# VHH binders against q9m2c9: the designs that were tried, part 1

No score or structure here was measured in a lab: all are predicted.

Target 1, 358 residues: q9m2c9
Amino acid sequence: MACIVEDPQRAGQSNETQIALISGVPDDISKSCLARVPREYHMAMKCVSRRWRDFVCSDEMCDYRNEFNLAESWIYALCRDISGGVFLHMLNPFSSRRSWKRINDYPYIPMREGMGFAVLGKRLFVLGGCGWLEDATDEIYCYDAAMNTWFDVVPPLSTKRCYFACETLDGKIIAIGGLGLNPNAKRTWDIYDPLTRTCKSCSDVNIVPEMEDSFVMDGRIYIRGGVGGSSTAVYSASSGIWERMDDDMASGWRGPAVVVAGDLYVLDQTFGAKLTMWCKDTRMWIHIGKLSQLVMKQPCRLVSIGNSIFVIGKDCSTVVIDVENVRKNKMNGVMVCSSIPKTWDDDIDVISCKSVAI
Unless a header shows other numbers, all headers, positions and changes below count from the first letter of the chain; antibody chains aren't numbered by Kabat.
ipSAE, averaged over its two directions, is called F for ESMFold2-Fast, E for ESMFold2 and O for OpenDDE. V2 adds 0.75 times the mean of E and O to 0.25 times the DockQ between the complexes of E and O.
Where letters were taken out, [cut] stands.

## First folded at step 1 (VHH)

Design b1 (framework vhh_7b18_3)
Fold by ESMFold2-Fast, scan of step 1:
Structure b1 (fold): chain B 358 residues (1-358), chain A 123 residues (1-123)
Amino acid sequence: as target 1 above (358 residues)
Amino acid sequence: QVQLVETGGGLVQPGGSLRLSCAASGFTFSSYAMGWARQVPGKGLEWVSYIYSGGSTEYQDSVKGRFTISRDNAKSTVYLQMNSLKPEDTAVYYCARGPYYYRSSGYYSLDYWGQGTQVTVSS
C-alpha cells in the first residue's frame, strides 16, 4: 500500500544542504573519512556531489589533513612555452609514476620578466613583473590548488614592481623593493593580506633597489641584490626592522637557496652545480655534493619537501636529493635518490617553483 | 594524534622568572601558529601570547615587556619566558595550537589544548 503521509524530514532532505555527505553516517564522521582519502583522488571526489566538492575545496578539510599529518606537498612550476604562454605544471612526488603534468591555462597570464611567485595555504599567487612593451605592473593572478581553478578577480598590489623579493611569512605576502614607475618603489615593501584584501605599504632607505634572490629562515626574509649580488639585507617580521646578514653566510650565497629543517642549503652554480649547507654551530659552509652540469640545465630552482631537496632544471628535469643523513651528522655525502625526466616536446622554461600542501 | 605537553610551571616569588615549554606532536608544527592562554583562579580563560609560523608575535597588554614567546621548529616546541612575575599572573597556563598559517590570530581560534601547567606567584 502506498503511504500518502508527508515526511517533513524527507521534504527537508530534498534540499542539498540538508542531505548527508555519506548515507547513514553523521557528517562529522563522514568528513573525517573524506579528509583521509589520498590527495590523488580528490579530483574524483569533487565529481560525487556538490557537498563533497565544497568540503574537498574547504579550509576545514585542509586544516583536518594538516592536523592529522595527512597533508601532501605537491610541486607547482610556473613555466612558459616557446609562444610566450604562461602555465602551471604540477608534480605529485608521492605518485608511483612521477611525471610533470600541465594544469589548465585559463585565465591567460601575460609573460612578464621579474614576476613574484608565492604560496599561501592552498593558493598560488603570480604578482607584478614587466615586459618589452609594458612597464612594471601591480596585477595579481591567483590559482587555488584545492579547487584546481584560477580566480577571476584578485585585488592588485599597492605598488607596481618587477625584479622584487616575494616571500610568504605569517599568513601574508611580502613584496620588497624592485623596479617600478613609482621612483620610490625600490625603497618600499608591500604587505599583502589576502584574507582582508588589504595591502600595507612601508618604506626604508636601506632597501636595495633590484633583487636577485631571497629566502625565508627563522622568521626572517633574506634578500640579495645590487651589482653582482654584492648587497644583502634581512627583514625581521617579528620586529618589523632591517637586520645585518652575517658576512660569512652571505659569502656562500652563490645560487638558489632552500631551507630544510631549519638549515640553509645553497646550490652554488658558479662552476657546475655544488650543494652546500650553512653550519650555524661552526659558522662555516660545508660541501655536501656535486651535480653534473651535463645532466642539470641551469638555472635550477630548489623546492624542499620533508628531508628531500628537489632540484628542478630549466627544462623541468628534476633530481631528488635526500639530506636527512647530513642533519644526523653522518656526512657520508648526498644520496641522489631519484630523477624525473622532462616530459615536454616543446622548448619550455621554468620560471619559478613552489610546493603546496593539501 | 595531536599531543601538547607543557612543563616548567611552579611556585615563584613576586619579581621572579619562569620559562614554560610545550612539546608538540602529531601535526606539522611549522605550519601552525602556537599560543599560550591562562585560567586565573575563579575566572575565565584569558589569552596571553601568539607566535606565528614565521616568528611574528602578539601579546596581551598586561604581559607586554615582561613575557616573551618563542618557538623551535626543529624540536616542535614553543616557549614562554615570563619575567617580573606578579601575583595576578597566578594561573594554570595552557599551550594551544593556533590558526593554520594564513588565518587570523586570537585565543578563541585555538583548537587543541594541552593539560596545563600551574604557575603560582606568592611569597
Scores: ipSAE 0.000, ipTM 0.142, lowest interface PAE 22.0, mean pLDDT 76

Design b10 (framework vhh_7b18_3)
Fold by ESMFold2-Fast, scan of step 1:
Structure b10 (fold): chain B 358 residues (1-358), chain A 121 residues (1-121)
Amino acid sequence: as target 1 above (358 residues)
Amino acid sequence: QVQLVETGGGLVQPGGSLRLSCAASGFTFSSYAMGWARQVPGKGLEWVSYIYSGGSTEYQDSVKGRFTISRDNAKSTVYLQMNSLKPEDTAVYYCARGTVEIYTGYYFDYWGQGTQVTVSS
């Protein structure tokens, strides 16, 4: 017998007697104390009592941690193994050991291409996609990072999509464009709230149907797609209107993009891998540094935490780049790099990466 | 080395009772949650009961009110008292230690060898 998945629906909470969280301490003070415990110990806290487990898994815990400015962003990579199984890897960037760990599997689902990957609060969402024998789907899978479990039932997308842009903005998941059998899907976007089952569907003739990459910056969703990745579009959340991207800015978008402290960074993968930054003041791309293709397997994914960029290779090998000094000194900043090795035992491919703050 | 050794399995009649014991060694027993899971013949593994280090307990709906999990920290032993047994309770019962690692969605990190419980008329 192997491990049993932590059950978020776990039956058998039969004891209705209120038990103090910490003996001799009022619950309000206990909750404040528990919320200050580093995230790495939260699983151990769940093993102390049912009351502690309930609190650690609760929205109240997350509210306290956000209020106290204690939330820690950890990286989640959606991966595929050699058999085509889909699962999550997780990295705690604050751990002294810094190593990727495999998270619990959900029941085998055929690998879908063009899936969306989004974060809303403490939850990770895998949306849509298609396969050789499957047209675009509206299915959604949800992982709760505080409970460390997959949900059994998640409300679907309103539109079946694959190869679409998927971003979180203003507490909503925004699914833009993509391919599907619905004649209008390719030129539409949905503003999706899974908790209320609310979808606002909009359309615009300028939306690129096939999406390759996207990022959120200054309340806007930037999208790259189309034949050869040459088409760009910008969605303005405040106005609900599509805008044109700066041509000079768009010309440098030649690989995965990430935003760090309001600045756009792109790993230009044309003839090698070069990290570049868009300088808003001069309207120019600045060369930051070069990464070796012999160490990093393409395609790479980028995730930002604080002033660091995590460059995650296809095999989950990771390079950490500190860009704080780059921002302070511009072109003369020293790039500090460290590395995190791949998971040893499995042949895996990274599909997408996101950070989740708890 | 972490070791979990189950005893107390056997053949019982429907409506009967049986007490399983699990002797633990190789770790600080009082600091860990403990649980029981069962492998039904021809079916998958299912969780049965969990006892936290602080003594709080949880049960699967199908055994709630019939099974009682308890622990004796001085003896490093966890127990499962099974009452009003049904034929569908027939399974190999495994003792397991609760996990403390944040990287896994699993409640248990170490398992015993299992003990057979057969409920038949």
Scores: ipSAE 0.000, ipTM 0.290, lowest interface PAE 15.1, mean pLDDT 77

Design b11 (framework vhh_7b18_3)
Fold by ESMFold2-Fast, scan of step 1:
Structure b11 (fold): chain B 358 residues (1-358), chain A 119 residues (1-119)
Amino acid sequence: as target 1 above (358 residues)
Amino acid sequence: QVQLVETGGGLVQPGGSLRLSCAASGFTVSSYYMGWARQVPGKGLEWVSYIYSGGSTEYQDSVKGRFTISRDNAKSTVYLQMNSLKPEDTAVYYCAKIDDLFGWGPDYWGQGTQVTVSS
């Protein structure tokens, strides 16, 4: 197959052929067939025709794949290089030859400290942050993983923020706390709805101003921040209220956190690197295993796909841990470790990692 | 620059055999990840087999034990030996040089060669 570029000289010719997705097949059946093609071939499909490209990039295809449980989760790492350039690395965990690839050829994204990184549907969002010569910003940048392009025009946050918690819940991005010249930032949260392009601001005295880590579990946003990560809080989106985090649960949150099939895992880095799991039944932390500190360049980021935890080092070197048996049995588990080498790009730092299902 | 030319396709009876050849030019075959993919009528594109720079190979479950990928570095040619062919193997077969290791597609596709398995 080859990439097909519509020649302007052919515009207005072969309109009937241009309308049909697949010759001799009704469009509804054609769309069903195209939507079932594995994600790794979607770029090749975009090269078949403008109609195929439009469908592959559409919300219609994304919605169909989600409805019929066809969506595949790929990993995106927001990285910076020695020159301060910001870019994305991508990993297809289902490829026979798993390796990181840099996504190039996109608009300049300013490097800022304390940026938020969020996923909603097929889109990645980079929000806020501050610079050495500028205060906190309200700017948002959006990358569409199906189109493989950045959107330049994205409505800003209602409040300028850096070092804030950023999570997605109920189809919205929730930006909590953080720092800024506006004193309200430290005690507020913004609920940003990309579909309606609206941002609602809320406030509460119990919000920690500086955020270190956060995760979503059971319809709640858990946050940790303050001096040495000493403050925790839980936001309930259904009620809009702040709850106290279980003290025993909070005491074990000593590194990056990830949720796998409803269970919380933390890479405890206080002395060595230990993977632990919070057992809801016993309200105790369970030691899963010790990971080699020699292999992982800290700080590490965690992403879950299915029953696997991807431990991504600062240089993108990645260790894959299968926790299926641990999840099912709570005490007896078999960890299968594999590794994915670092990128060929020298002197990069991973800022944040997210998975995007398409 | 890079050219891949497939030959060896044709009509064959179920249970028969065919050998596809991919003549490569513009690069050193042994230095790249090479593979065969097929476009099945009414279905999507699917990968059939891979050969790595080191010579190790991988196969799709449905063709494992029936198909064999190989290469001749001196002739800059990649082969796909297909045995015990089934009607389900009917497809256009493409040779590919792969630089995109993350599923965004190959560096280059050949023109393709038709394989029809029919009585």
Scores: ipSAE 0.000, ipTM 0.105, lowest interface PAE 21.8, mean pLDDT 76

Design b12 (framework vhh_7b18_3)
Fold by ESMFold2-Fast, scan of step 1:
Structure b12 (fold): chain B 358 residues (1-358), chain A 121 residues (1-121)
Amino acid sequence: as target 1 above (358 residues)
Amino acid sequence: QVQLVETGGGLVQPGGSLRLSCAASGFTFSNYAMGWARQVPGKGLEWVSYIYSGGSTEYQDSVKGRFTISRDNAKSTVYLQMNSLKPEDTAVYYCARDLGYKWGTYAFDYWGQGTQVTVSS
């Protein structure tokens, strides 16, 4: 009886998978070393061998980087152009040469209004939405930031939704409310897990159909919507119940919101653009500073990284605000600003922004 | 079966030009990002250029302004136009398909057989 030996793969690159990750070094030490390489070099690392590519793109790589506190948050902006094309821009905020870069990858994302945008681990999700000739959809598109590619097949939402709140909490995407022909969109929410999907109904809370804004703070999801953005509610994941939002806190929520190191910041866009912070200790809104509307194009989107707020204008022009001193000295903080130019694309609209940590 | 076949390599003098072609088959070419990498004698594998499915491009700093990556989705072909070639550009050039992961699983990465480019006086 003859023995069968598996042939090495045909491609020259595949033959390198037979060698150690780093010559003369055990793989566990090699992986620890590779995990410490800055994210900007990860593309080059994927070209060394298939074993390096597999490791760099793996959950194991992410686990090492998280354990060593080496993960870098990069900003992804979901944009549309004048032709109605939908695409991603990406910004590495740690680069000395800060600039927005277009990601022009497949699949084609249809131009839709009221889409959800969420991050789960190293993956970015575009969910739902509606169009002029299309009612609400349940379609999901997924981009993997470690692979720099789109997933071939993505399971849909359980419920067709547009203009809904979309947040990540406890390792899952939570889609709340929204509009659509499916009545399950109204006063309900979906807890979406790529491996499973679940839907919960709420009959005793004031969930508005159309959502304008949301944020996560202290294990709770805050939502704002309805006529004139006047309706607010809070979901507590630990208790599984909906609560009324503090009226004083809600009164200052007059623009896009972002949470920085446990504190709520709002860019108040009534009569100019004013950055404000909710002070839990005094239960009052604190004025931080004013941004010029001549330079910043509304509507703006906010993303936080560390102690910085990235204010991203409609055209992708960006102002970076360091609020570290504000956090430490809430009554007398100093706002330090820097800027990042708009994209070289002359006519784009930013729909939503999220950070992805790798 | 996925196949990537590179052509266009050869011997060229410094300052010359070559155009590499990669003919793809066995998949919907327009759905995938494509790239070029090279293996320099005595050195490791080096990333050269990348083109996303929609046409956006990236280049290694040493080839910016000299090399141009492009694609023709109707012909299922990706190209690398190499101008102002230097002896340091001597390498085996590989075409690669960058698919990433399928939902919940790792998708196999595909590389061509490579084409030799020699720049010598």
Scores: ipSAE 0.000, ipTM 0.148, lowest interface PAE 16.6, mean pLDDT 77

Design b13 (framework vhh_7b18_3)
Fold by ESMFold2-Fast, scan of step 1:
Structure b13 (fold): chain B 358 residues (1-358), chain A 122 residues (1-122)
Amino acid sequence: as target 1 above (358 residues)
Amino acid sequence: QVQLVETGGGLVQPGGSLRLSCAASGFTFSSYAMGWARQVPGKGLEWVSYIYRGGSTEYQDSVKGRFTISRDNAKSTVYLQMNSLKPEDTAVYYCATEPYDFWSGEYYMDVWGQGTQVTVSS
């Protein structure tokens, strides 16, 4: 093999001079064929050759799969074990035998409270947090779901934060509020933009220092937090300003929230576990159903895929609720479509959950 | 200038062991994933093993359990420990690096070394 030292081309392209992706087939056609293989076989494909691995891990393959509606959303749970070690669990909801699997590739992530968890494209981000001997941090850790590896070097936030809201909107990660070392800190948010390689900090009176929950719906970020009662606010991307949330809507936000096809669902965990839906037309909360606390360990996390809500308990026990009929007809009542048993490791606690499409 | 220098090849009997080393220079070694590929006489090039920046590893199925890749960032060196060698492992082994830019999410061109010959026979 010849050495290529200084030509500024992509790594995968240098290997094209030596070997075809598929013998006797042009690379463009080969890439189209490889991109159409179901995600469950991608790990096996990475073992065929360096060129196949490079393509499977590439943004090119992920972009192709997204463009042609081939992408599959899998669920990633950020977990903590009995020693406080942080790691990822993964669930393939399209598998006939759906079970949680531990991801073995992770560097040391410090034991921190109040961390943010966000998804952007094929990557998962763990941001901020604080520890017993450490005030708030600006550190970010990134896991690439296509490469199945953690990055050791990630640019930090512009502001050290813990117990803050963390959402993705318009291709950016937005970290809102939280606690820090600055005793005169105004209510602020950071916009982390991978395309411009920048992090900007802004302030607004509607942002409370300590956040409990947040969600994105219709280009708006909703936040809830504060001491001595729930304080809520909503950011409108179209207007660029923070405003007060509808009081009736805010009154029903008593647990984790998820948006399914433009409709807000909340698992009210105040007295038991009750799934509720906000009906915009009537401006009232509709009671959908109840979950047994004996089967589903609180606190629960919610993830949506298609018309289904995945309710993930503290121990990773999962129930799947199909809300298509409720969404279309605004009816009271849903069927639990299936359940997924907890992991084999009994000492795991779920911190946060996100879906990643590849 | 960027350089990769492979060493440690040689003649070994079936069932034997060899340790390959790749000394890297001219770039920030710790920022790059590293790998090993081999070319069997009369056959195509195939990847053998890969080690990511964080230390996670991947192996071709035919070498899994027999070969171990590792790195020493302080020495800018990547290693391939080869155990239970078979005649079909006879090949020229090449060291390669894949630059990865976090912000763009893209790989840049590979740098391949000159190779080191491994021969498994009596």
Scores: ipSAE 0.000, ipTM 0.190, lowest interface PAE 15.4, mean pLDDT 76

Design b14 (framework vhh_7b18_3)
Fold by ESMFold2-Fast, scan of step 1:
Structure b14 (fold): chain B 358 residues (1-358), chain A 118 residues (1-118)
Amino acid sequence: as target 1 above (358 residues)
Amino acid sequence: QVQLVETGGGLVQPGGSLRLSCAASGFTFSTYYMGWARQVPGKGLEWVSYISSGGSTEYQDSVKGRFTISRDNAKSTVYLQMNSLKPEDTAVYYCAKLRGWSYPMDYWGQGTQVTVSS
C-alpha cells in the first residue's frame, strides 16, 4: 500500500535565514549576555532590533534573570487625579535619582472599590471589585512590565467578588472570600491561573466575608477582615487547610503589613504611624519607630524591596526605611530612614502599590 | 475629539420595541465602558444600563428583563434593545463614555427622544 506524494509547490515557499541576535555570537550566548543588562537599559534594547525586542519582552529573559538573581524590583503605583483620570507611576529604587515617573494614562481601567491586586512574574493583575451601581465583577486587567503595556483581553475570574484577599502563591493567584451575588463567594476561595483558569471551591468558618488585608509568609496566607479588622485566618499551603492565627500576633496587626526577609512588619496607624515587627523567637511585637504624619498622608501602602520598606502615602510621597539592622538587633533596632518626594501636585491619590521584578 | 451620536429614537405604542444605536469616534472604543442614561420628564437623569469592555452588563431594576445592552467593537457602536416599552420609559436617551462607573460620565451624546404613547 504505497501512496505517491507530490512535492510541495515551490511558488508559495521561502527559505528565510534567521538573523543572529549578536553578529558572530551564538544565540544562546547572546541571550545570556542580553539578560545580564540592567533593567534601566531594557527600553533602549527594544530599539536595537525586532529580535532583541522580542527577547527582552519574553518570559525566557524574565525567567533567566529570576533564576540567576539578576531581577530588579521596581514599584508601580496605580493613581487617580482629581478629574478621575487613572494612570501608573513607577519608581526605580536602584537609581541614584530616586523619583516617581509617570507612565501613560490608562483610562480604560474601570475605577472600582474592593479590587484585588496581585503580581505574577513580570505582570501586575487588577481583579474583581464593585462599583456604586455595579455588583461584584469577575473582570481582570493585566499590565506587563516588560512590554510596558496593558493587555486588551484577559480570561476572567471564576467567581465575581469584591473586598477579597488576593495573594500569589506557588505560581498562581489565590482569591479568598469577599462579597458578591454568588453565595459561595463569602465563604470560598479560588485558585486562579490566568492561562488555564482552574477553580477549587471550599468553605471554612474562618473565611470572613469582607477582607481588609493579607500577606504571605512561610508558605501561608494570613488574612484580616471584618468591620473592626478583628477577624483573622491563616491558609496553610502545605496542608491545604485553614488554621487559627496566633492571638498575640493578630493583636498587633493594626495597619498595612509587609514581609521583609521572612519577618512581618506592620505600620500601626492607630494614633499616628508606628512601624512594628513581629519577633518569631520571642512571640512579641517590637517597636521600630514612629513616622511623621505632618509630611506623610494616610492611608499608606507598604512595599518591600531587599531590606527596605517603602511607605507610600496617599499623595505618593514616599518614606524609605532600612530594616537590615533590626534583623541583627532583636531589641531597640536603629531605624534608618530616607525620603522620596512626589514630583507633582497634591491632587493625586494612590489606589494600589505593588513591586514587579524583571 | 470624542464624539457620540445617538439614533433610533421615535414614537412607539406601549408594548412595542425600539433599538437605539450610538456611533462613537475619537477614542479607542473597545477599551471603554459604555452606558445609557435617560432624562425622564419630571424626574432627574437616571442610569439605564452599562456594558464593560469585556461585555459584562448591568441594568436598572425597572428595565431588567426588558432592555438589552450590547456592543460591536468593529463598528465602534453600542446598542440598547428596548422591548415591552411602557409610558414610563418616555425620555431622552443619552449614550455615555465611562472611565469607570465610579467616575462622572466623561462624554455624552446629544440624545435621542423616545416617546411611548397610544
Scores: ipSAE 0.000, ipTM 0.118, lowest interface PAE 19.8, mean pLDDT 75

Design b15 (framework vhh_7b18_3)
Fold by ESMFold2-Fast, scan of step 1:
Structure b15 (fold): chain B 358 residues (1-358), chain A 121 residues (1-121)
Amino acid sequence: as target 1 above (358 residues)
Amino acid sequence: QVQLVETGGGLVQPGGSLRLSCAASGFTFSSYAMGWARQVPGKGLEWVSYIYSGGSTEYQDSVKGRFTISRDNAKSTVYLQMNSLKPEDTAVYYCVRSHYYGRGSWYFDLWGQGTQVTVSS
């Protein structure tokens, strides 16, 4: 075993801590004040000083804002343009003018099919995928939403995979199943832990191969996959075992899913776009409402924030459905919604969408 | 105008080395993944190597350990260092940029003119 020598960086950090964040104010009070500033002003704060920039970009600020219920969820859409360029678009739902804005950090993510898209804290992860001249990959790309930068180096997955389930649960990214030249990949899953920066591989003979869709509800990962999307399974993180999904619940899972206030919503895109909700008490799917095919370009993606479902079309045109208002009017078949238009040409396509809380 | 221009091909003896260069123009080079593909007589088109914007690299099994892909973002250039060349490495080598067009389809939207590599005694 090697002796641990005191890191010179820690001595430097101690000296930096002695330089006041705000002249004449203790750092603990200064940090408390800075952490309460609304997210829309964080970019301006980074321009005040190096120490303010470091604090705004830190896990300390993110943790403080989460602890005191100050965190704001914004929507990030991974998009591609006609030239094959990949970029992030961002929507601030708290803005007086809700409009999509392009993020100006330009590192290229290789455009691949079957990529995973996951969020941990302030960071977005793009995992795996495959291409025309490329088999499944184990590469991971990471964007830090507080720093507004892509990381140059991220440790890879333990297994190369595409068309897999990708969810976050208990502070970890879980990548389940999928395809690759290694036939065993379909029966494995990787647990990526950002605190230890390790990727743990697990296996089970009962895992569904070739995942199409997934969601997290009540500490469990629900997955759908196989030929025609006919196979389902449930992973319980607390027990580490695979459970069977309710057959009635599985029968209604015909499109993208979100969980809002503990309730499962699915957008059935089979014959148009129909929003349905799973009623746990009756074990039946309830029809909430229908979206016009004239205003929504399929395939759509779903993101939930508070009591709202954001239905994001292929062109990034967005319909916002207030779930609480829809529940009040469901007996009349009335859907209450608002819209956010696209800000670019039809040749720009949405790949995936997630919310990031800062 | 977007283009890729390859140089460095030629005739080399088995066991020799060559370095291919690809000069890119008309786009933000540092933001794109770049690669090399080859047209082998009798086998068709084969992927050789990729280098992603973050610096990660991948190689076809038959060239792994012998070929090294690298990039110089300041010069907008991607390189393929080919060592321990074998007769089966004889091919036209193309510099490529990856592209996704939508509708579930992939292709490489920018291809260089190709450069001939011949490994022969």
Scores: ipSAE 0.000, ipTM 0.124, lowest interface PAE 21.3, mean pLDDT 76

Design b16 (framework vhh_7b18_3)
Fold by ESMFold2-Fast, scan of step 1:
Structure b16 (fold): chain B 358 residues (1-358), chain A 123 residues (1-123)
Amino acid sequence: as target 1 above (358 residues)
Amino acid sequence: QVQLVETGGGLVQPGGSLRLSCAASGFTFSDYAMGWARQVPGKGLEWVSYIYSGGYTEYQDSVKGRFTISRDNAKSTVYLQMNSLKPEDTAVYYCAAGYPFEYSRSTSDYDYWGQGTQVTVSS
């Protein structure tokens, strides 16, 4: 034993247990004050002390921010680069100098096709997928946006899957169908509960095996897929049964979908990029506006924050569309409120995008 | 007041096995991720393995399949079972404690460290 590693944390421990979070202020009031600090300063707050770090990273902090309606939705893009790396890009939409920033965390996610990407609370999940030399996997990776770090390996899916529907509903992640070496995979779905860190498997003979796209609206998961590419299905959480999708609604689902204030929007990518909205009252698609392919590199991904749709191109170039007046007045026409430049890495491929509220 | 005490190091022949133990005190053991890091003479600290309170584990590529980390929360002890030992595994092994739910493979990110135990693999 020639070398002893000093514990730099030991000297500070007793001092921090004796020191209030904010000098001269009770901890309950201090926590209330800290919870009101804008999210952009949370990283700096983690550097003040272990007690501040612990509080900023805690569920208690998130509970306070949600209770006071202070939670800020930031956008996270799951990307791959030309070297085969998988990484997260992050955008603070409330920053005056909006720009995509790479998250440089130590764990490297294997490059896989057909991965699921889901959000629960402050956490991002990457599920399943397959490789050229690897069949479908059941692995799950978890990133905590409050801690800005990847968690320990989470329990796997019950079934290895790629190219499956992946949605969040009722505080759980639901992974439906897809491809795998197990023939049963295409007629099953997994319900992952992050509180218990367990996965429950379900099955139904009527599940469409080939998944192209999905979205959640009004407590239902809408899925498009199947041999020939025109099959749709709806899972109802309240009834626990599979239903048929409205044929008129399904006919307009020709690109990525997003739900804004209970209304379905689809970016029709059949020829160019045209934003459309499903009108529940009339059972008709309303044409809202068109985006230039010179500015927006397809395939695009959609994320909603408040009454805005963020259209994120393949290269992370982003256009922000305000749909508040369209929604209320059922008028055609849209205001492009701003644009956010692409990253300077020309070979980025955006896989999926989600918002995380903290 | 926080202490991590390693035992189980020693001299072993290539291909042999050793089991390291680390007894923890002064903190709520079940709330912390536990890890092992090693220092080869003349080199910096190198992360080896970590284990979360739920039993989920991660390993450095060079030890994957040969080393197994485990914990006993009732005894506040973390273990490293080392099989198929190689001369390049010769190092001082340190146990370390990190914050719960932090995934960190960097040696700088652990909150507490033990004094270390010597492992020598030689013929």
Scores: ipSAE 0.000, ipTM 0.124, lowest interface PAE 18.0, mean pLDDT 77

